# Ledger of designs, part 4: VHH binders against p49116

Target 1, 238 residues: p49116
Amino acid sequence: EGPLLSDTHVTFKLTMPSPMPEYLNVHYICESASRLLFLSMHWARSIPAFQALGQDCNTSLVRACWNELFTLGLAQCAQVMSLSTILAAIVNHLQNSIQEDKLSGDRIKQVMEHIWKLQEFCNSMAKLDIDGYEYAYLKAIVLFSPDHPGLTSTSQIEKFQEKAQMELQDYVQKTYSEDTYRLARILVRLPALRLMSSNITEELFFTGLIGNVSIDSIIPYILKMETAEYNGQITGAS

## First folded at step 7 (VHH)

Design r42
Fold by OpenDDE, look of step 9:
Structure r42 (fold): chain B 238 residues (1-238), chain A 118 residues (1-118)
Amino acid sequence: as target 1 above (238 residues)
Amino acid sequence: EVQLLESGGGEVQPGGSLRLSCAASGFTFDDYAISWYRQAPGKQREWVSTIGYAGDTNYAESVKGRFTISRDNAKNTLYLQMSSLRAEDTAVYYCARSKGSFLPRDYWGQGTLVTVKP
């Protein structure tokens, strides 16, 4: 069997909606987020090992880890997305809700902490100067996590995860030979992803767009999307 | 009630041009992405083009450079300008609504037939 990832899996180019509004509105934020989510899922689909798991297992796997994949995507695409500006806009929108007493104090705290954790994570990744290969392998490690409830083919998933880890190790050793602890430094960031609520992420980035529809419900749709439509949507010019 | 109504279909010779319209009603048109799909006889429905709420456009590779999607929010109307038409473009063309360009289409029109033949 060949490597889990190839050079084709390193490319992760997000195209933002155009034109950019003067003020980042909820629609722009949600559309941007949906594109990132789409790109992440398309990336997953492009991995032969992922395809080998079958549609049902794939769906379950993505449902389990979409928030983590999305967050890694945010970190990787932070500059292209102007993530700091997006998050500031989200906070401003939340302030309006706060002024209208639509949220409890506890909920406000939870949401604000979540935003802080997102920012902190992305900043930490930027500080580490994570490259495209490292992101690809980290996403693979997150994607092929066997420790989610309800998964089938957990043994195979675990094997894929191990393979991703080994390839990452090999890459880091080869590319960053003088940085002996880089691998550990990178991997130690992954637990932070598990601290983030998928529900709050969904609320912050997607509620304005999908309404009462859950990310869980749209994941199968995206994963079943025709390849031509995938390619057209991703490579399309704004 | 949400409604999408396609029009403009007909017969055209190869190399010819045709403009399709999709009239929308029953919802805030400018809040949605609108897409064109087509279904040829005996084939599966395929995506053709999408225009986002902000005016961003995407095209299938098979129609890129020949088709142009546009929207008039004041008229709640979607357009598809088709040029350099080919026999393989023969299909029923549908418009569909979605909250986002990458989200499921939740409403569909009844379609309009385009026939490209000598």
Scores: ipSAE 0.286, ipTM 0.651, lowest interface PAE 1.4, mean pLDDT 91

Design r43
Fold by OpenDDE, look of step 9:
Structure r43 (fold): chain B 238 residues (1-238), chain A 118 residues (1-118)
Amino acid sequence: as target 1 above (238 residues)
Amino acid sequence: EVQLLESGGGEVQPGGSLRLSCAASGFTFDDYAISWYRQAPGKQREWVSTIGWAGDTNYAESVKGRFTISRDNAKNTLYLQMSSLRAEDTAVYYCARSKGSFLPRDYWGQGTLVTVKP
C-alpha cells in the first residue's frame, strides 16, 4: 500500500470571515472556529485511510478527537486567525460575565485555566517551529487514535496510527537530520491535548453560534455533507 | 415565527437571466448565513450558494461565474442573480437559514420553480 498521507494533505489553509469587524464579537469568534472545525473535518475526509473505515467508524473517531484536532488546528492557524487577539476577546467577554456574577468562582477558574492551556500549547508549537508536514502527521496520529472508548475497527485504526507515526519519523529524519531529538520533542506535545476539556472548548468557541446544540451532533452533518457543497464551502473567497 | 419565502421563479430561455428573492421574517436576519439550494425533478437536493453573516459568499462549481448571491439586511432579503441559464438549472430553488456557513440549515422556504427551456 501507498503512504497514509500525500502532499495534498499537507495544505491546511484557513479562510477567515470577511470583512473583519473592528471589535471581535462572539459571532466572529464562533464563525472563525466553525470554519476551522470544518476545515479539519474536510482534511480528515480527504484521507483514503479515513474513508476506508466507513461512515460509522469515521463519525465515532471524529467525535472522540475533534477537540484535539481542533486544538492542533488552532496552533497551526494561529497567525492567520490572530489567535492571541481572539483569546483576548474571549477573556474580555468572560470578564463581563464575571462582573455580572453569571459564573461561579470554580467555573471561572476552570475556563481561565483552559484558555491558558490553549495559549501555552500554541506558543509551544510555535517555538518548535512545526512545519506543515509535521502538523499533518500529528493530526493523523490524533485522528487515528484507537484508545477512545466505543470505537470499532480498532486494529485497523491502530495500523493507520502506526503508519502515520512511521511516516512522520521518516520525514523528520530526512528533513531535520541534524536534529536528532526533534521527533521526540514534537511527539511529547501530544499529551497536552488530552488535558483540554472538549466541553470548555465548545463553550468558548461555539456556544455563541450554535447555542445549546453540541458539536457532537454537528459532526455527522459535516461528515455526510455532499462533496460539491463541502468543496464549495472551503474554496469560497467572497 | 421564522419564515423564508422565495419568489422570482418562472420560465426563461437558455442563456437568459432571472433574479430570485428570499424574504425573511421572524428572526434577526443579519445574524445568520443564508443559502440557496435547488432540486430538479427526480434528483436530490443540491447546494447552490451561501452568503455568510459577514457577507462572504460561496458557490457550487456548476454555477460559479453565472450566479451571484447577495443580501440586503435592511430589507431582510436574500437574492440570487442567475445569468447564462441552462436547461440543467431547471429546478425548484429553496432558501435556507443557518447560524453559520458550515452549520446545519434549520429553516427552509417553500421554494420557487425555475424552468429553463426553449
Scores: ipSAE 0.389, ipTM 0.709, lowest interface PAE 1.1, mean pLDDT 91

Design r67
Fold by OpenDDE, second read of step 8:
Structure r67 (fold): chain B 238 residues (1-238), chain A 123 residues (1-123)
Amino acid sequence: as target 1 above (238 residues)
Amino acid sequence: EVQLVESGGGVVQPGGSLRLSCAASGFTFSDYYMSWVRQAPGKGPEWVSSISSSGSTILYADSVKGRFTISRDNSKNTLYLQMNSLRPEDTALYYCAKGLTPYELIRGFMDVSSQGTLVTVSS
């Protein structure tokens, strides 16, 4: 069979809402995050192997790994998004609740640690200078993870993950031949993704937009959207 | 103008102890959460601990929980960090910050007037 990913899967261009406000508000943050989420879902859907798994399996995969994909997207798009500024704004918006003692100490701690984990992860990825191809393969490896509970077609998923890993290996060997351990360095970052709470991510980036609706619940609808709808979400044309 | 001046850093062996202080001025100290953050060589800033205005709420990063103790004296406008059982991975520049906001934390790191205090844990 042909390669898992093509050059078309390397392109991952996030368009931020325009104009950028002088002060980042909850709406801007949520819209930006939404665009990234849709872009990530659209990306996944564009992979032939993903489609081959069927709608139910596709949905289950995305439900299981959306936080990881989103986080990789944050890292990849950190500059375009001004992620540090967004994170600062998020905390600023929560500051009143914190100061007014509306949140438990444990919750504050969880939120703070999560934000710092996100920053650290993105910083680590930037330090590694991960390129577009590597991101694409890393996302594929994360997407085609067979070890999530409740998945069907696990053998096929595993096969696709292995294929992604092999293609990444080939790419790194070819492109970064002087760096013998580059592959290991980039792969070892993946475990950090699973230590991040999807619930906290959802609360930080999406609460102002989706209210009581969960990302989990909307994923099937996102995956069923037409390409034009995806583009509309990415460009802000609703 | 908000001023935060850190002190108490030094060189200690693994298992040793240090006590950091932060003298605050230019704002109503007793009205704000205060935080400690640190930056290790080659790493980004890391949140360490925070304490509420009254001291009733105390928060620690998992990496320092059980070893570090944050406290404050509002009458002296001073924040403290008692660091016990120090480890090499605790080596960093330590900064004091007003509140919990990344903006204020970053400002603490970037403030020309704030040099932080260096903690070095080595055998």
Scores: ipSAE 0.017, ipTM 0.328, lowest interface PAE 7.2, mean pLDDT 86

Design r68
Fold by OpenDDE, second read of step 8:
Structure r68 (fold): chain B 238 residues (1-238), chain A 123 residues (1-123)
Amino acid sequence: as target 1 above (238 residues)
Amino acid sequence: EVQLVESGGGVVQPGGSLRLSCAASGFTFSDYYMSWVRQAPGKGPEWVSSISSSGSTILYADSVKGRFTISRDNSKNTLYLQMNSLRPEDTALYYCAKGLTPYELIRGFFDYSSQGTLVTVSS
């Protein structure tokens, strides 16, 4: 049995919309987030083990973990995205909503805390200097999580997760042999992902969704798209 | 010029059925995803369903899944929406839209070049 991930799965290049506006508007934020989301979905689809689970199981997995994958993507692409600037822009837009009395005090607090958690998580990952291989394996570990409710083939999912963990361990041992506790430091960051609300993430980054359309609802469609269409979506002009 | 003309709307009782049609012209119909969107009074637009150019990929909003069926006839440049088990909350102006791929849905922009057809579900 071959490895879970290959070198092709390490590449994770996000292309930002061009040109970058002087003021980051909601459209730019949504476009950027959309590209990252599609890149993440395309990445998942490119994994043979993911394909082997079948369409229904694949869909269920992605629905369960898209927010975590997206967040890891934010961390990985933070510099390219100018994530701090994006988050600041989101806060500014939020201020407008506050002034218009569109949000309750409790909701404002929740959203602001979420933004803080996102920033802290990404900062923590940056401090760890996580490389492309480590991100790939972390994403795989998150993707192949067997503990989500309603999943089928949980034993197989667990095997894939274990394989991802083992490969990560081997990689870290080989690449960072002098850092004995690196693996532990990396893995201990994963629980923070589950503290983040997918609903709030969706509200912050995908405000431009039409009507009641949700990321959850479109995931099956995304996963059925042709590869050429994927490429067009993630690199296309805004 | 892209033209989309919806028809088939009307007044029905809860539990009733309607079939909407959209006649498309001004573009190669068979090359594009097609979608239905609706707008209820006092509410923003809501995506209903999308179908790929070949019809091989179909997606529904959760609110209509199991009740509505989207289809297309490329030879007639026509999009359809079979609506069964209609509910009062389905009351809206229904629009046919060119495109609205998942990516476009996320971006939140769409071109409404049609007048829509009114569906009223009332007892």
Scores: ipSAE 0.018, ipTM 0.383, lowest interface PAE 6.4, mean pLDDT 87

Design r88
Fold by OpenDDE, look of step 9:
Parts: sequence; C-alpha cells; structure tokens
Structure r88 (fold): chain B 238 residues (1-238), chain A 120 residues (1-120)
Amino acid sequence: as target 1 above (238 residues)
Amino acid sequence: EVQLVESGGGVVQPGGSLRLSCAASGFTFSTYSMSWVRQAPGKGPEWVSSISSGSSYILYADSVKGRFTISRDNSKNTLYLQMNSLRPEDTALYYCARTPYLPGLRYDPSSQGTLVTVSS
C-alpha cells in the first residue's frame, strides 16, 4: 500500500523533567524513564500498520517488546537524558541495597551485568552513529517481531517487519552508498536486545513502584492515553 | 528546592467528606504526573490515586474507587483529592508525590503529609 514509516515517525524527541535535581533521585529517574516509555509507546501507536493490528494484538505486541523498544530509546536519547549519569545514580542507589544485604551475590552480579550490557549497547550504537531514520526502522523491526509467544496475527506482523527491513535497506543503500556493510552492522546489534531482562530493566528504572504495579499491567493504559496530553507535556503546553 | 505541602486533613465521622490539597513548588508542576499515597498507623504506604500532567490519565486504587476524586490545577501548582463516603479504614497520613505516569510510586519522604482521621 504505502510505506510503513513516514518522516513523522523519524522524530523522536525526549523532554526531560525540569529542573534537574542535584541528586538524581528515584522520582527523577522513574519520571524520565516513564517519559521515554510513553514516547516509545506513542510512537508505536502512531504507525498505521500498528493501528491496523487492533487493540488486543497491539497490547500483546508491546508487552512482548517494550524492553527492547525502551532500550533502543535509551540509546537514541542517551545524550539528552544523560544516560551515563542516570546509570551511575542507579548504581549508587543499588549500593545501599548491597550494603544492607538485600540482594544475593548472584542477583548483584546479574544486575551489574545488565547495567553493563545497557551501557555497552548504547555505546555501540553511538559508535555506529545511528541516525533518526535508522532508529525508527530498527524500532519498527523490533516492534513487529512475530516470534514472541502468544501473538495473534503473526503473518501480518511478519509482513510489517519485512517491510520495515526493506525500507531500512533502501534507506541505508541510498544514504550510505559508500558503506556496503552498514545494514549488516546495524542489524547484528539487535540480538543484544534479547539478552537483556525486562524484569531487571524494570527494577533499575522503575524501582519506585509499590504493590503489584508492573510495566506489563500499565501498558494498556499507556496505549490508551491521549497523545495530545503527552505532547503537551513535552512542549510544556499542558 | 522541591516542596510538596499537603493540607486539608482533619477528623471526620464515617460517611463524611474531606478535600485534600497539595501545593507544589520548586519544579515544573505541569510536566509531572502526581499521586496521592497514604500510610495508616502500623501499616506500609498504600497508593491511592494518580493523575497525569494533563489530567487525561487517572487511576484509583480499588479501595477508594467511586469515593475519591483526584484532580489538579496546573495554573495554581496544586493537586487535589476529594474524599467522599469516608470510612474508618481511610484513616491515614496522606502524602502527595511527584510520579511518572505509573501508579503506585513511592511517596517522597520529605513531605510531611496531612492526617485524615475517620472516627465515630
């Protein structure tokens, strides 16, 4: 029919809470992470192909890939959100838990390795100098992944993913014609996203939650939220 | 400096009503979602309600749904909680907190809270 993504899907601007505190507390980190999560989800929602899958399928799809989308968002927005500083703050907060023996040695190792993986992934993406179009298509490829268990409309999802891949290929060939292996170098970064635990990501960035509240449980609400409200928040017009 | 000052608490009889206010300063209030959290004596903190920056996203704990109404006035940097049909189990210290768009975020311990006592 038409292209999977348009120029409107390339824009991905994260606005951080203001003012930035001297000490990055749990609230600041959670709010920042939440804004990124919402930005990512609303980005997905703005894609006509995504809308065509229906609400139930959309919810299931996002539940399956939110961690990967979030991580790509971290990489893409690493500078504006001062990701290194946020991660350092998270580590510092974790030190308190460590000192209080709240975590097992194995758990500490897992969490620290996860932080390392996040940092390495973001660094690798920075080294590749991934542009906005490439990020958009990578996110689309991740979003329209048919290999998650329990998904409906798998055939359609696969078609959308293929379309995303083809458009990315066309873009890279056109834009980076001198680099014949750029597409391959970019795509081989995607498996790293599957190595990252959504549970640990949630713990690191959303640790301030109380009770049985989870990202998984909140995703339907995020997807139902009015885009205008979020845009108002970003522009300060709310 | 971030400041959240709660007010409106008091002693009411079961079935009564109260309206809590939270005056915010030291940050761009209109860009933050806000929540109410309460802590009853001898119990841990309990999430009560959350509202997004533009008020389009609102959630309530099941324990207060249909009785409490959260709202905000961004022009006044103020968060509100209208509490109707109060019950003894609503007795608690109520806090407001900056939160993401997610419910159930921990309250900021720097706030003093406002005490609500429901007793016959």
Scores: ipSAE 0.128, ipTM 0.567, lowest interface PAE 1.8, mean pLDDT 88

Design r96
Fold by OpenDDE, look of step 9:
Order: C-alpha cells, then structure tokens, then sequence
Structure r96 (fold): chain B 238 residues (1-238), chain A 123 residues (1-123)
C-alpha cells in the first residue's frame, strides 16, 4: 500500500476569472468561488483512496465536508484570489440588503460574524506559513472525517484519515525538524472549520447571488464531471 | 460565441406534457455537461436537471423527479427536457446552461440575448 497522497496532489492552482473588473461584482465573486469549488472537488476525486470508497460514500463525504474544504481552499488561495477584497465586496453588497431591510438584525450579525471567522482563519493560516504539502494533508484529514452522520464505510474512512495524519507528521518532522510543535500548531486550526456554517458560506458566495440552487444538490454531478467539463469551467473557455 | 436557444414552451393543462429543446452552438457540445434551470414569476432561479457530456449520467431536482427526463443528441448539438405530469408550480421561464455550475448559470442569466422558453401550466 502506497502513500495516501502523491506529489500530484500537492499542486492546487486556482485560475481567477479574467479580466478582473474594476468593481468586484456578484458575477466575479460567484465565478471565483465556483472555480475554487470545482478545483477542491476535483482534487478530492484525484485521490485513489477517495475513489476506493465508492460513488455513494464519496458523495456523502463531500456533502459533509465541502464547506471545510472550500474554506481551506480560500486560505490556500487567499493571495491569488485577493480574498480580502472579495470579502469587502461581499460586505458592500450585503449593505445594500441591510439598507433595504431585507435581513433581520440577528441574521446580519450571523453573516458578519461568519465573514469575520473566515478572515481570521485565513489570516491565521497565513501567519503559520502553511505550505502546499501541509494544505494537501489538512484537506485530506478534513475529507476523510468519519464523524459525520450518515456515512458508510466509517472504518475505512478512519483508516485513510489516520494515514493522512501520519504522513503529515512524517512530512513536518522531516521538513521542519527544528520546529518541534509545528504539527500541533497547524492541527489545532482544524476545529475552527467546524464553527463555520455551510449555509452562510453558500449564501455569501453562491446562493445569495443567483437564487435557489444548492451546492448539496449539484455535488453528485460535479463529482461526475469529465476533465473537459472541469477545464472549461476553470479556464472560462466556451 | 456561445449561443443557447431554448424552444418548446407553451400553455398546457395540468397533467399535460411538453418537450423543451435547447440548440447549442459556439462550443464543443459533447465535451460539456448541460443543465436546465427555471425561474418562476416572483421567484429566483431554480435548478431543474443536469446531464453529463456523454449523456450517461443524469441528475434531477426532487421537485421534478419521476416526471421530467433530460436527454441530449450530441450529433445535433441539442439538449432536451421531456416534461410529463405538469403541475401549476412548474410554470416558469426555462433556460438551458452549460454545466451545472453557479458561474455558468449566472453567465447565462446575464445574457439578455437568451430569453428562455416560457412554460405555463394552467386550467
């Protein structure tokens, strides 16, 4: 049995929409988010262990953790995305809704807190200077989480998660041998992902922008997309 | 230039049937999944169905499962939606899009040249 991840799984390159508008409109934000989502799901699909779990289990896993994977992707691609600018634009768009009294005070608070949590998480990851290998293993640990309700093959999922953790440990020990507590520092960031609402993330980046389309409902199809379809989405070629 | 032209809409009684068509041009049709989306009066857009590039895989919203069938003819660059057992709540403007992604949906909705096809289910 070979390693869970290979060097091919370390590459995680997001291509942003071009051209970038002077004002980050809803379309640009949604396009950017969609590309990241596709990239994240395609990444998961490229892992042999993920495919070994079968289509039903794969779908269930991604449904359970897509928000966490997406958030890790935001952190990893924060510079390329100009994430702070995107978040500021989202806030500006939300302000229009606020002025029109379309949102309750409680909902406004929840949404703003969520944006704050996203920003803080990404900032914390940047401060830790997480590299591509570490991100790949963190995503794998999040992907192969056996503690989500309704999952099948939980024993196998757990084994894959343990393997991801062990490989990460080995990598950190080898690469950062003088930083004895680096592994602990990066792992303790994972709980923050569970504090973030998938519904609010979807509203900020997706549903709130285009209407009644759920990520949950399209995940099975995204996971079945061929390479040509994915490439078309990422490159914007039509 | 990508062009998608919807047709086949009309007025039908509850329980009736319609078949929508979407003529695609400006891209390699068989290389991309396609989707149907609809927008009812006063409501936001709703995803209806998707089909893979090869046509081997299909997906449906719960609201249309068992009643609608998505298909495609890659030799004709055409997407279809067979709608059976139509209900008043199916009344909407129907659009076809390239893929099921949010970005493609938004791009299509922003294209004012694509008017969709109107389906009205009423007694």
Amino acid sequence: as target 1 above (238 residues)
Amino acid sequence: EVQLVESGGGVVQPGGSLRLSCAASGFTFSSYGMSWVRQAPGKGPEWVSSISGSGSDTLYADSVKGRFTISRDNSKNTLYLQMNSLRPEDTALYYCTKGPSYSEILKHFGDYSSQGTLVTVSS
Scores: ipSAE 0.063, ipTM 0.487, lowest interface PAE 2.3, mean pLDDT 87

Design s51
Fold by OpenDDE, second read of step 8:
Structure s51 (fold): chain B 238 residues (1-238), chain A 119 residues (1-119)
Amino acid sequence: as target 1 above (238 residues)
Amino acid sequence: DVQLVESGGGLVQAGGSLRLSCAASGFTFDDYGMYWGRQAPGKGREWVSGISWSSGYIAYASSVKGRFTISRDNAKNTLYLQMNNLKPEDTALYYCARHYTDEWPYDYWGQGTQVTVSS
């Protein structure tokens, strides 16, 4: 069989909402996040191997790893998104909530730690100067993780993950031949993704748009949407 | 081809109201933020109001804040500008524009609709 990923899967271009506000409000942040989420999911959908797993398995995979994919997307699109500014804005918004005594001290700590972890992860990826191919393969490795509970076709998923890993290895060896340990340095970052809370991510980036609706619940719908259709759906503004 | 066609302009007395429309075609309307600009005689183009693709973000120039309301109907591919309490200084050619995010700061805009406010 052919490669898991093609050059078409390397392209990952996020279009930010416009106009760019002087003050990043909750809606702008949520819209930006939504676009990234949809881009990530549609990226996954564009992979033939992903399609081959079937709709039910596909949905389960995305449900299991959407936060990791999203986070990788944040890292990859950090500059375009002005992620540091977004995170700062989120913190500011949270401070308002704190002042209103809406959050417990423990929850505040958890949220702030999550933001810190997110920032550190993205910074670490930036320092590694991860390129588009590497991101694509990392996303594939994360996507085709067979160790999530409740998955079907785990053997096939594992094969796809191995294929992603091998292709990444080949790419790194070819492109960065002088850096013998680059692959290891890249892969060792993946565990950090598993430590991040999907719930906190959801609250930080999506609560302003989806309210009490969970990302988990809308994933099947997103995966069925045409690329042009999702833009007006999750925001609830139409 | 991207097309933007403005309408709804005209002559109105100070304190009056107008509603401008912009019909968009040739692109996926709901993928893009839109904005209204204006150009008064002898002056450069001025940004008036902007709205995000999902209407989640809206902004106004300080000069029109509280008087103008921007909105959009993605199903109709139409952008609107409700202008209330118009002033003579609002006299201008009003144009609709689409943000072009891939090659900022370039935008697409229409031919405009003339708004004239008499004292």
Scores: ipSAE 0.006, ipTM 0.265, lowest interface PAE 10.6, mean pLDDT 87

Design s54
Fold by ESMFold2, look of step 9:
Structure s54 (fold): chain B 238 residues (1-238), chain A 119 residues (1-119)
Amino acid sequence: as target 1 above (238 residues)
Amino acid sequence: DVQLVESGGGLVQAGGSLRLSCAASGFTFDDYGMYWGRQAPGKGREWVSGISWSSGYIAYASSVKGRFTISRDNAKNTLYLQMNNLKPEDTALYYCATHWTGDYPFDYWGQGTQVTVSS
């Protein structure tokens, strides 16, 4: 029985729209985020273990975890996306909106707290210098989560998650043998992903592309469609 | 094919220095952490030092900490080990390695480069 992932799953290269605008552009942010979402869905669809679970289970898993996969993708691609610049521009916009609206909304405070949590997560991952192999297995651990309500095949999902954990452990322990705690430091970052709100992620990154439709509601269509047809439904994505 | 070619070994007196190089090809070097291992005659393999993909995380075996420095040049797909204040117990065949998820077992070590430290 071979590894859960292969070299093709370790590679995760995001291509940004060109050129990056001088000022914050909602279209640029939404196109960049859509490319990351598509890249993440392509990554998940290409995993043989994921394919083996069947489409109904695939849809349930991705609906439950897409925001966690997306957040891991943000951390992994933070430099190429200039994510800190994007978040700083959003914070400045929100601060100006608070000042211009005498009534400070609880929603704006909630969004600011979300941005802060996202920045702290990305910084903690950068401090650990997580590589492509480690990110691929962290995403697999998140994807193969057996604890979501309504799942079928939970025993099989749990076995795939355990295999992902084992293979990540083997990599970390072989590469950094006398640092016995690197794996624990990496894995302890994952609970922070559950603090990330999918509807705030949609507001921050997808407002120009998503009318009244949430991303988790379109995931069944994304998973069923050929790559070329998916591109026609998300502006600028390939 | 994955290829790891070590160089820079030789005979050196105790207290001396050597710099080892490892030229890597056949995989995306930047996606992985790398490590140096060594094997003395008649002994098992020992991990020496590991380095993350961007060099932001580095670890050393206790026996070499403070004396050896690992580094990498991702533009040249090359891993390095600067070895200072060498001791006779550092005598070994030194190999570079990576954990590989494809068809290659991680116990792969190429020809290696011999380091011999005289007393």
Scores: ipSAE 0.406, ipTM 0.780, lowest interface PAE 3.0, mean pLDDT 84
Fold by OpenDDE, look of step 10:
Order: structure tokens, then C-alpha cells, then sequence
Structure s54 (fold): chain B 238 residues (1-238), chain A 119 residues (1-119)
């Protein structure tokens, strides 16, 4: 019974599509988001404890928390992704849709608020200067959440979450010994993830890619794909 | 098998208009976003426009914004690109593309239709 995470789980390197266009178009955004999603899912897949839960339980966990994992990934990869630019581009594309009167006022509000929440969350994480280890443990805490409906093996999931928490605590105490409340400051950011709609996230980042096919429905396939399959994949890149 | 067949290209004078069509088959058309790309001679393929499955989201490359209009008819499994005020720099092979997933999301491209804009 070793640690939940190892150093190999700390590495979270997102490779962006190349070259970056002058104008961030839909396919670039979708491709970038897709890569992040794949990376996040494969990260989860690389955790022995995750594997130990079995395929059905694994899939259920990821279905339940993919939006949160994705959002943490956005925060972690915000710089390499130029997330602010991507979000601005999304807003611009949304404006085009608005001009064509394709969205209701209520929907526009919901989408804009969601974008705001995403931006604020990522900014808050940046301000906290969260490091790779902390992100890894936060993702693990999010992944091994036993409170989602329909989960099996909830006792084991809870144990893994506790283990993630303990390891995070240990890491923070060792690394940031003079910041007594750092752990608490970090953990209190997690509830913000639950305020974000997976549906809106899906529409913003993935509608151009998968249409009305849900991320939920493709998660089992993402979890089965080889990492090499998407690392070299450039969809619609010029 | 996924098939995308582009049509509507041709030779047109600067300032002219063309309407491209893309007939899609081999997948559930209305489940997926579609987009147009193009490749000019000696250049790489570039994205031109995209439209979501329900047409709720539409986007254009800056170079074609205001001149091109993307649309789709899900009942006919057809994607369209109305190109107005064409410029010589719009000369390219135009491709229809989709993201389609069997096991995974993948991009599929058609054979393309040639658009030539003379000065």
C-alpha cells in the first residue's frame, strides 16, 4: 500500500496544436480543449488506485467529475493554452451567434456567467500560485469524490480521497511550512468547481467538435484510447 | 464509411460569388459540428468557418468574416458555404470537414472543390 500519487502523476504537460493561428478559430479551440480533456482522462487512468476500482466504476467517476477535472486542467495549463485569449475568442464567437439571434437572452447570460466563473477560478488559482504537486492532489481529490450519485465502491473511493488529502497535507506542510493556512486556502477553492455547468462547458469548448454527442458518452472511449493517438493528432490545423 | 463530397467551386472574377456544398454520408450528420477549410497553392490548409450541429454556434476566420456565410441543412445532410465578394487570395481548394467519433473524435476531410478567383 504505497502512496496514491507518485512523481509521475505530477507531470501534466499539455501540447497545444501547432501552429497557433492569428485568429483563434473554433477548431483550434476545440482541438485544444480536446487535448486537455484527453490529457486529464489519461492522467486519471494512470493512477493505480483508479485502475483498481475497475472499468465500470472508473468510467462512472470520470463521467461525474470530468468538468471539474477539465476546469482544474484549464487553470493548471492556463499559460500554455493562453486561456484568456481562448476565452476571449469564445466570447467573440458567441457574439456572432448573438448577432444572428440564435441565442436567447437567458442563455447568453448563463454562458457569459459561466465564462466569468471559469476566468475567475483560473485567476484565483494563479494568485495562489498552485504548483504541480498541489494540482495533482487536487485533481485526485476531485476524481475520488464519493458523493456523486450512482457510484459503486463508495467506501473505497472515499479512502482514496482521504489518502489524496493526507498526502496533500503532508506535501504542503513540508513545502510551505511557514504558510499555516495554505492547505485550507487551496481546498476552499474546490467548491467553485461544483458551481460550473458541465453542459455549458461542453457547449463552449466541444460543440464544434462533437456536436450534440455528449462528453459523457465518449468518456469510455477516451479512457481506452492510447496516449500516442492524440499526442500526434492535429485536427484542422494549418 | 464517412464521406464528404464538396461541390460548387469554379472560376469567378474578383467581387463575384460562389456557393459551395458538401454532401455528408456515413455518419449521423446532425450530431456533429462541421467546418470548411481551404488550401491555397504552396500554403498549408487553413480553417475558414465552423458551425455547430444545431447551427447555434458559428465562427469565421478573420479573413473571410463578413463575406462568407456557413450554413447547414440537417435534413439533407448538407453543409453550405456562401462566398461573396471573393478575392484572388481566396483562391484555394476548399474542403468540408467534420469531427466524427467511432471510438474517438477524429477529423474527416473531403476531396475538396477548387475555387479560383481571377483579378
Amino acid sequence: as target 1 above (238 residues)
Amino acid sequence: DVQLVESGGGLVQAGGSLRLSCAASGFTFDDYGMYWGRQAPGKGREWVSGISWSSGYIAYASSVKGRFTISRDNAKNTLYLQMNNLKPEDTALYYCATHWTGDYPFDYWGQGTQVTVSS
Scores: ipSAE 0.007, ipTM 0.236, lowest interface PAE 10.2, mean pLDDT 88
Fold by OpenDDE, look of step 9:
Structure s54 (fold): chain B 238 residues (1-238), chain A 119 residues (1-119)
Amino acid sequence: as target 1 above (238 residues)
Amino acid sequence: DVQLVESGGGLVQAGGSLRLSCAASGFTFDDYGMYWGRQAPGKGREWVSGISWSSGYIAYASSVKGRFTISRDNAKNTLYLQMNNLKPEDTALYYCATHWTGDYPFDYWGQGTQVTVSS
């Protein structure tokens, strides 16, 4: 059978909201994050293997891995997003903008640690000089993870993940032939994604969306909307 | 459409130098690693050098190491190959690519520029 990914799946271009405000407010952060989320999910939707799993399985799969996929997207788009600036802004808004109720000291610590993990992960990926092809395959490996609870068609998902892994291996061997351990260095970063809380990510980047709607609840709608429609759709009066 | 246009090739004497350029278009240049390959008459394609998207990783074939230098200008969407101390065995059609081999999905390469090194 044909390859899992094509060149159309390698391109991953995030368009930031314009104009950029002088002060990064919650709205701008949420809009930026929403665009990345939509881009990531529509990227997944564009993969034939993903389509072959069916709508129910697709939804469940994205629900399970959206945080990891989003985080990889943050790393890949860190420069375009000015991620460091966004994270700094989030920190500044942490006590005043994330929760209407005062956060406990323990919660603040937990959130700050999460931000640190995000920064560290993105920095580590930047140091590795990950290219677009490698990111595409890493996202595919994350997407087609069969070990999430409640998934159907796990055998098929596993096959797709293996295919992604094999294609990544082939790519790295051919492209970076002198770097014998590059594949290992890249793959060893993936476990860090599982240590990141989807709830905290949602709270940091998506608080202020249309009401208190969860990412989990909107995933089916994101997967159904047209690619051109996602701009401004998820951002409410925040 | 993806386009890679090589230039800078020519005829040089052994020990001479050439600088090759590859103008890229039709894709986000700074997202991808780039490569130089060559094909000598009667031989298969040979990998020459590679450079990552940010130039943080660079590699050379053993046959050209210490003589060739790969670089890129992402602002100009251009890949370069400085070739010093050229040898007759370096005679080949040189081409740039986003992938090295055509058997890998979605590989792109240019038409190539001819380098001929005389004894």
Scores: ipSAE 0.330, ipTM 0.715, lowest interface PAE 1.4, mean pLDDT 89

